# Designs tried in a protein design chat: VH-VL binders against Thymidylate kinase (dtmk-1). Part 39

Target 1, 218 residues: Thymidylate kinase (dtmk-1), of Caenorhabditis elegans (q22018)
Amino acid sequence: MATDQKRGLLIVFEGLDRSGKSTQAKRLVESINKKSTESGDASSSPSAVLQAFPDRSSSIGKLIDQYLRKEIDMDEHALHLLFSADRFSKNQMIRDNIAKGIDVICDRYCYSGVAYSLAKGLPEQWVRSSDVGLPKPDAVLFFDVSPEVAAQRGGFGEERLETATIQQKVAAVMPTLRDDAYWKTVNADGDLDSVEKNVFRIYENLDREKPFESLEKI
Below, E stands for the ipSAE of ESMFold2; O stands for the ipSAE of OpenDDE; V2 stands for 0.75 times the mean of E and O plus 0.25 times the DockQ between their complexes.

## First folded at step 17 (VH-VL; framework fv_benmelstobart)

Design a2 (from w6 with heavy chain N58R; at its last fold request DockQ between E and O 0.92; V2 from the best seeds 0.89)
Fold by OpenDDE, fold request of step 20:
Structure a2 (fold): chain C 218 residues (1-218), chain A 120 residues (1-120), chain B 107 residues (1-107)
Amino acid sequence: as target 1 above (218 residues)
Amino acid sequence: QITLKESGPTLVKPTQTLTLTCTVSGFSLSSYGVNWIRQPPGKALEWLGVIYSGGSTRYNAAFMSRLTITKDNSKNQVVLTMNNMDPVDTATYYCARKGYYGWGDYFDYWGQGTLVTVSS
Amino acid sequence: DIQMTQSPSSLSASVGDRVTITCKASQDIYDYVAWYQQKPGKAPKLLIYDASNLETGVPDRFSGSGYGTDFTFTISSLQPEDIATYFCQQHNSYPWTFGQGTKLEIK
């Protein structure tokens, strides 16, 4: 990395299903890249890449996808480890992009994995340990959506984990994973444009001078 | 109901160390950061520092050399330690919870505050 | 440090009046401003965050606006119970800083 180049940012979008996080993650990436193209200055206006977890296009992600689509059954421990493996499979990519000054925007990360596994009753110490060593996000944007609003959004209930019971349990677990030093809660009940603006303001305020770190705990 | 309550000595001698405890209820310290703010009599508010839910701390640089904030999540307690107190440090000391939404620290719930007088 | 310059330092108004308080930041802080009400002998109470978001339970006669460096706090119709000192606070950058306060009295 050049001495005068700032590192990229790792920004993670977390939230319950249908919280709008995926849409906003995509919008953020688009906004960043648009600005980068217009400015021509990578130092002042970096580019960004989007990474969803699980990566359903990967070998590991495809297996996870089969489970989520109820095509196969899987031991919950195995599933948890697959999610972790999926994230770790992108570890080098994330680090390389960050080193190049490219922002990495993640749609879901280790927190979802941990939350869902805990919600299913897996051992806490074990669940929280598998993702240790992953890149530490500069920010976690937690999309907090009301159940009422989420229910109005289409597509709920199609996947294995999209049940009211599971979502409620996950919702109860999420606060226990919160580190509000770098977690930023976004009110996800608002309209898309207002939420987008809020997300972008947060993005612009992030500090690129801080050391890039790994997760020591979840 | 969310509550914060400051406790500790109300009188401190110069050069002594102030130790205040903030006891919280209605929420978990594992989920919310707690800030310390003080207010000299008749003056404006001054932010001292914060301990976040993950245990990391940030301090106002003006106090960094003599300020420590710790917590025990299981006891629902946050502790402020401030060394080398001076009469100028006379103020009402508040603990306050970090706001839930958005960027930065604003304070949505406050303790009632405790007046600490530094005098010989 | 970001300085928050609040004005006026004191204000006297009548019940029913519109009251406006201003806070100026020394640099661009987007909309990251909170407003507090502090009644005599009490702790501050959060009224507004993010410049314009009304805290839950706060009467709608209170409002805020602004972006960048200039922020305003407004009471649309002053009530007797609104006698207090009001503070702005920036929550953009460390250290968090407050305005000097505005003491509001009723004529």
Scores: ipSAE 0.917, ipTM 0.948, lowest interface PAE 0.4, mean pLDDT 95
Fold by ESMFold2, fold request of step 20:
Structure a2 (fold): chain C 218 residues (1-218), chain A 120 residues (1-120), chain B 107 residues (1-107)
Amino acid sequence: as target 1 above (218 residues)
Amino acid sequence: QITLKESGPTLVKPTQTLTLTCTVSGFSLSSYGVNWIRQPPGKALEWLGVIYSGGSTRYNAAFMSRLTITKDNSKNQVVLTMNNMDPVDTATYYCARKGYYGWGDYFDYWGQGTLVTVSS
Amino acid sequence: DIQMTQSPSSLSASVGDRVTITCKASQDIYDYVAWYQQKPGKAPKLLIYDASNLETGVPDRFSGSGYGTDFTFTISSLQPEDIATYFCQQHNSYPWTFGQGTKLEIK
């Protein structure tokens, strides 16, 4: 093991639709890769990668995409397990990148999967158990936006899980998943640039010397 | 209204074990971590440890061998246990809620504190 | 452990005066400093976190600034109810550590 080579970080972005989390996830990846280039730390691989969940380009993700676009229906338990399977299909990629020193920035993770299924009324113990064993994030950045600021942003889509009713139920459930040992709440009411600076500061202060772990509970 | 309140003995003899209970209201222990901090008479505040909303704990290394923090979410209680008390441990003991935003632990709500005197 | 060196240890000022208190950290802590007010016989009250963010309900006569190792706390126009001890706390690294405090008195 080289004394000056450190593992990558797993950083998860969570929040409701219209919280700005996806934009900020992209900005963080861009900032990390820009800093690497400016430091002359060029390699054949990037210093950070973005992983959105669900991955609509995979075989599992295409089926999820059909559901979200209202092209098919499915049992809510089956859907929950498909979202979990989508995440586990990236398990090795995440672990390999972390081992290589590449940061992995996830746009949504198991907390979204659990929150939506709990909002639908599925059994809590069952819902919380399906993602145990995934890589544990070094941090979960939870983007908290006021209803007033969210309303100003607009942009509700037409997909199955994008309604105001579902989003309200998810907002009520998400606090029950919080573990403030590693969840960091980001005030998303600020402008894009101020939120970006806050996010990058949190990123810079994370400890790469802690062991990389698996989730034992959610 | 968010409140925290410390309860337990106010007088402890040297070598005894101190047990303090922090009872919380207006927020959930499943959502917020709770820290223990003490203030010796006329001296600076001193952080002892924390139990986070997920149940993990962290202790100040200076006290780690004799501190335990536990909680019961359903009873809204956080319990501090400190072994082998000494007169130097005389202080007002506070429990405090971890702040919601950002990095690290700062303390947005505090209990009123309880003075614990250690003497024979 | 990160040492927080606060100055002055005490000061006296008149109602309406501008008051400034400083903290110096023993290492770079970004802006991860909180400021507290502790009135006699009372628990501390959070005023500021992240060096400059006012906690909800804190009057805007209180402000803070700083980055790195040098931090300031200011009361723009001292009020009679501001009699208290003020102290800083770093929230960058374990263990969380506090300044010694500044006792503020009204002339």
Scores: ipSAE 0.850, ipTM 0.921, lowest interface PAE 0.4, mean pLDDT 91
ESMFold2, look of step 17: ipSAE 0.847; ipTM 0.921
ESMFold2 (binder alone), look of step 17: mean pLDDT 94; pTM 0.949
OpenDDE, look of step 17: ipSAE 0.891; ipTM 0.937
ESMFold2, look of step 18: ipSAE 0.830; ipTM 0.913
ESMFold2 (binder alone), look of step 18: mean pLDDT 94; pTM 0.950
OpenDDE, look of step 18: ipSAE 0.892; ipTM 0.936
ESMFold2, fold request of step 20: ipSAE 0.845, 0.843; ipTM 0.918, 0.916
ESMFold2 (binder alone), fold request of step 20: mean pLDDT 94, 94, 93; pTM 0.949, 0.950, 0.940
OpenDDE, fold request of step 20: ipSAE 0.915, 0.916; ipTM 0.948, 0.948

Design a3 (from w6 with heavy chain N35S; at its last look DockQ between E and O 0.95; V2 from the best seeds 0.85)
Fold by ESMFold2, look of step 17:
Structure a3 (fold): chain C 218 residues (1-218), chain A 120 residues (1-120), chain B 107 residues (1-107)
Amino acid sequence: as target 1 above (218 residues)
Amino acid sequence: QITLKESGPTLVKPTQTLTLTCTVSGFSLSSYGVSWIRQPPGKALEWLGVIYSGGSTNYNAAFMSRLTITKDNSKNQVVLTMNNMDPVDTATYYCARKGYYGWGDYFDYWGQGTLVTVSS
Amino acid sequence: DIQMTQSPSSLSASVGDRVTITCKASQDIYDYVAWYQQKPGKAPKLLIYDASNLETGVPDRFSGSGYGTDFTFTISSLQPEDIATYFCQQHNSYPWTFGQGTKLEIK
C-alpha cells in the first residue's frame, strides 16, 4: 500500500563524538528492518532508513567534508548555514518516508548544528533560527557518556571539530537545547549490547498516533 | 545544589482558586521539566501535570479542566493554578524535577511540600 | 490508567534482615518502575528507576528487579534509618501512577 494506517517515526540520535550514537543508530535501523522481514510484513521498501548529517556525499556535504578535513577554510556563519542547508536538502525525503510509514533515524540533526555554532560564539538567536521549519523529531535520543569511556573508544582528534576543548564547549551547550518532552537521555557508559536493548525499548514505546509536526523553535 | 520549594496559601475556601509557586535552584527550567504531585492525608501520591523544559504541558485527565501549569525560566519559577477547590483537594502539594535518564517521568528531586487545606 | 498494586501494605523486620516488597502493574510496563522512600512528614526520595538502576548516592543495600508486570524491591540488610514508607511508581504511560505504599517498621 502507498500509505499504511500508522506513520513512520522521526528519531534523532545526538551526543558527543565517541558516545556510541552512530553505532547505535545503525544497530536500530538494522534491528527494525530485521524484525520486519522476520514478521513477514512483506514490503519491498525498508521499514527504517538511516540519515547521517552532514551527508558527506552530497554537493553541500562535500564542502562541509573538505572543511572538516582541513582542506578549506570558511567563515563560521557560512559554515553554520551550510550545515542547515544540508539538513533542509533532506526535508522532503524525511516527510515522504514518514508519510509512507518508514521510520527515519538521523545521526545528528539541528541540535548538533546549533550546539557547535553556539560553542564557537555565534549569536544565539541567529543560530537557533536557521533550522526552524524542519520536521520535529518524535524523540531525540541523547547519548550521555563519561569522558573516560568516550576516550577509550578511539577516533579522537582526526578532524577540525574533534578537539577536547571544542567537545567540552559543546557538552556545556547541549543541555540548553534539551526539551525533555521528547528528548530521552541514554546512559551510554554500558556495553553496546545493553545500550542497544534500551534504545530498542524506547523505540517500541514511541507514540505513532501523535500528529507529525514541524519545529517552531530550537 | 538542586532545590525546589513550594510557596503559596495554606488555607483556601471551597470554590476558590489555588495558586502555588515552585522556585527552583541548581538547575535550569530550560533543561528540565517540573511536575506537580499531591498527596492527600494518608493516601497515595497523585500526579497532576508537568511542564517540560520546552514549555509544553501534559495534565492528568482527572484534573485537566481546572488545572494550569506555567513557568518563567528567568525567574526559576513554575506556577500551578487549580480552580474550583473542594475539601477533597486537601493535600500536601509537591513540585518535582523530571529524572534525567530513560523513558517517561520519574522524579529525582522533590520540594519539601506545602499542605493546602480546603475548608469553609 | 495503569494501576500499581503493592504488597505487603506493612511489615516489621529486625535490623540486618532482608526485606522484600513487590509491585504488580495492571499492564506490561517493560522495566519502567521507580521506587521511592518517604519518611514521615518528608518528601519522597528516589531510590531506583527503570526497575533496577540505583540512583546516585543511594546505598547499595537497596536493589530492584522485574520486567513486564511484576517488580521487586529489596533491602539486603535492614538498617535503623530505613524506617519509612516505600512505594513504586510506573513511568511507562500517562498519567504516572503510584502504589499505595508499604510501611516498614523495625521490631
Scores: ipSAE 0.802, ipTM 0.904, lowest interface PAE 0.7, mean pLDDT 90
Fold by OpenDDE, look of step 17:
Structure a3 (fold): chain C 218 residues (1-218), chain A 120 residues (1-120), chain B 107 residues (1-107)
Amino acid sequence: as target 1 above (218 residues)
Amino acid sequence: QITLKESGPTLVKPTQTLTLTCTVSGFSLSSYGVSWIRQPPGKALEWLGVIYSGGSTNYNAAFMSRLTITKDNSKNQVVLTMNNMDPVDTATYYCARKGYYGWGDYFDYWGQGTLVTVSS
Amino acid sequence: DIQMTQSPSSLSASVGDRVTITCKASQDIYDYVAWYQQKPGKAPKLLIYDASNLETGVPDRFSGSGYGTDFTFTISSLQPEDIATYFCQQHNSYPWTFGQGTKLEIK
């Protein structure tokens, strides 16, 4: 590849359940790809792929899904490692796409995994170590939603981790994982279109000339 | 209550090094970046540099060669070191917290500032 | 560096008046502009970020608008306590830069 080709971006969406992150992640990918198609020039208009974690279609993700749906029980340490393994299973895919100039948009990443495990009382050093070596995001879009707004959105309580107690604990832990050098907090209380516009502006301002790095710490 | 407070010498001789300390309360340095901003008397504000919650730094290129910002999260302190001070560096120096929402750095909480005079 | 050109440098108005301050960026910075109020001998206080978002606790008589290169800060009804110097700041790209300020006085 020509030395002047810009790399893809790794963008991670994080936030509590019902923060709207999944919807916005999908919209971002669609918007990027739409522009790429219209321009006809992949070098000037990047394409994007969406990756959700856990990947519930994968072998590892299916096992995680069974736990989340309360079909099976699992040791919390094992669960944590499975989430990490799920992310690492996509390590090469992420790196390859980035190298090709394709943006990788992630619905949740290592921060959710760490936050939930810490909220459950697992050892901090151990929990923060398992994801070291993963690709470092160019941006973490943290969707901050008020409890009042989140409560108005349907689907809460269907999965194992969708309890008020767990969510409150996760909410308290998540800020401790923040690196505001690349974390961008999005006010998720706004309407869908306003939030989308905000997300896209952040996306457009990201620097593709910075070196692509791996996580050295969580 | 969120507070920032600058401390250090108010008089520095030319060519000497300025060291200022920003002590914060009401929030954690592990969660928020802190910038140094100065304002010469009767003039506009000038951003000097930042240390983010993760410990990374960024500096205004105009000062990069003589500016260092460090922090100790456990002490809730951010330290600015600026070498080779000149009378032109006379200003009120502020530490300020990075805003929570959105892109880029704006500043939602400020220290009271400390006037530093560079004079023989 | 992005230059923020603020206008006017000074203005005088009466209590109850509508006051408008403008800031022009040297390049497109979307809506990434903050506005500060600085009273004499005090630190700047954040009023608005992202061009139009009012900071928590700030009176609603303060507002901002703009997108791209032209931005406006407005006080709908000037109050005596609003005597201060106001600054715009771009938070689009490094280094962060400020306008030269507008000194507001009351007649």
Scores: ipSAE 0.832, ipTM 0.920, lowest interface PAE 0.6, mean pLDDT 94
ESMFold2 (binder alone), look of step 17: mean pLDDT 93; pTM 0.946

Design a4 (from w6 with light chain S93T; at its last look DockQ between E and O 0.92; V2 from the best seeds 0.87)
Fold by OpenDDE, look of step 17:
Structure a4 (fold): chain C 218 residues (1-218), chain A 120 residues (1-120), chain B 107 residues (1-107)
Amino acid sequence: as target 1 above (218 residues)
Amino acid sequence: QITLKESGPTLVKPTQTLTLTCTVSGFSLSSYGVNWIRQPPGKALEWLGVIYSGGSTNYNAAFMSRLTITKDNSKNQVVLTMNNMDPVDTATYYCARKGYYGWGDYFDYWGQGTLVTVSS
Amino acid sequence: DIQMTQSPSSLSASVGDRVTITCKASQDIYDYVAWYQQKPGKAPKLLIYDASNLETGVPDRFSGSGYGTDFTFTISSLQPEDIATYFCQQHNTYPWTFGQGTKLEIK
């Protein structure tokens, strides 16, 4: 019996390193869950879960983490496939939550993976193919941060991919991946609260009645 | 420099089909959606539809049965086709680029517009 | 469809005057309102988006405010080159809709 319950939303946060996307993703999840708790009716207000990619607590994610922390070296093809595998490892979880009406908020997704690999010069067709079949986001919140603001944020440069050169290349690639039907660009130079409000407004405007789809292409 | 330019017939007979082409420059259609908007003489603007960077379309329900929007990214062209034209469809037709930031479509760059007259 | 009721339909003011135009939405649309300037025989030009964000290159004498259903567009000091028709537009919900316009003239 098709439960009259609306499906959950898949919302993906994308952007360069230090764009504030992680903080805002967490805040969105907290806000959604807070409202759900206050309403007292789980059927009337959605709940949300946060999923970061890579999942650095998983077996695959730990390998990726070692690479990012410069503890190990890895072939770029292998790295790309590991990122894809990490995402696919959560495929069923995402679909199950969506089916239950639970929103899934992702800190990074396939677009980052593709963008970074393309920036590194890996073959385009190959790079864009590995994530086909993943759940298609209802919205991609792209955090657009100015280089100046990003540079002022602490911790930049600690990880392997946090270099100016790589970030610039990734920034150039990202627009080629966007579909502005569901990509929403967020000005990430603003203060934390204003950005949060903006993110929430976008969230509230999303349509839960649209069919949930898989990525056919990237 | 970002530019949009409408081209096509300026005179259409009733019941005939209007075909307009929007040629863009300074940006890629693979990155930006393009909207069609019309304005009857001395009247307000009316949104017709959009084709997004990924190729998906959305139409004003008032025109959905008559309107088709397509594009060729390699040619930098967006095409509007509207069937069964009527004198009431006489208007200046604009193509306009979707704004970059935020929710929904606002229009940051416009073509100069082309006046289409529907008359016997 | 969301209706945008714009006021006034026409306005005459002197150079240097403060000019205010309002738009009222039929539904709550947060801050998703854009304002356009259209000079005679020309295409509309974007001035404001998201109710209050000034488009790049637009003079700072133009401003916008509002949230929910009531929105305001302001020219702080009217200049001769500001003679135009101004339109509000909601970008919250399909279909996108415009106000009826305000024709601004200089005395």
Scores: ipSAE 0.873, ipTM 0.930, lowest interface PAE 0.5, mean pLDDT 95
Fold by ESMFold2, look of step 17:
Structure a4 (fold): chain C 218 residues (1-218), chain A 120 residues (1-120), chain B 107 residues (1-107)
Amino acid sequence: as target 1 above (218 residues)
Amino acid sequence: QITLKESGPTLVKPTQTLTLTCTVSGFSLSSYGVNWIRQPPGKALEWLGVIYSGGSTNYNAAFMSRLTITKDNSKNQVVLTMNNMDPVDTATYYCARKGYYGWGDYFDYWGQGTLVTVSS
Amino acid sequence: DIQMTQSPSSLSASVGDRVTITCKASQDIYDYVAWYQQKPGKAPKLLIYDASNLETGVPDRFSGSGYGTDFTFTISSLQPEDIATYFCQQHNTYPWTFGQGTKLEIK
């Protein structure tokens, strides 16, 4: 017998540091879960979960965290592969949640990993290849914010990868990763409440009937 | 400057295959999808299909059995192929760039169009 | 397919007049409506997307509003160069569909 339950959605939030994407990712998860509670759903499982990359609490993520806090140094190829390994360590969790009807909202994904490594000058084909096989997002919400507005939101430049120079290079590379079949550009210069409403409309309009796929290219 | 330009035959006989080429400038086909839209004389616009920046396509079901859209990013070209042309397919054919922001396909830049007449 | 019905099919107005054109969708499309201007023998030009977002370089006498199924397009003070046919287009779901157009003439 089959269930009528719709699969979950994999939704990825990408953008420059301090673009508001992390705030919007949290707000989307909270909105989804609040609406399910208000509709009388009493399930013990949430309707959506937030997954930040890197996951700084895992064994792999703790090593990445030490690098980002400038506590250790490492070869840039090794760093790239650690970020990729961090994402693959969540591969089955993502697929299981999707199969159970739970939405997974990722704060960053492989597009960040590729963009930062390309910005550092690592070989393009090598950089693009390591995340092939990850779950394919149903949508990538790319938060387009001016660098000036991003800088004004505070906390900018405190970690290793948050310098203005790297952020400018990432901004130049990120458009080359876009596939506008499923990337949705969000104007993030507006107030957070209006951006939140736009994000939720995109979420509501996503098609759960499409097959859940793996990335074949990035 | 962003431009799109349609080129190809302007006269096609019934049953023949139409091939139109859209040549783009001022933007990359690796970043933006391109749609094909036609306008029969004196009639409303009809969306035919799209090829997205990643290479996937979507076609209007009314035309999908005889419609193919391909591209070559290095040549800045998008190609429309439409089989089994009929006089009712007489129209101005446009290529248009998908808009950058938000949901769905709206068309921020259009080619000038090319009138294709289908007659014996 | 989502039907987009425009009203009126044609209108005449004087320079300086406020002009309003409406478009109705056969189902809820949020605010995913674009408006185009098409002059005779020319391609459409995008004026508005997402019902109310003015495209860069479009004069601010053009505006749009609406949500759900009912949408309006307004020219606040008609200029001679605004003679054209205007179309709405929904960008909510495939296939993308267009209104029949409104032919605008200046008296």
Scores: ipSAE 0.834, ipTM 0.915, lowest interface PAE 0.5, mean pLDDT 91
ESMFold2 (binder alone), look of step 17: mean pLDDT 93; pTM 0.944

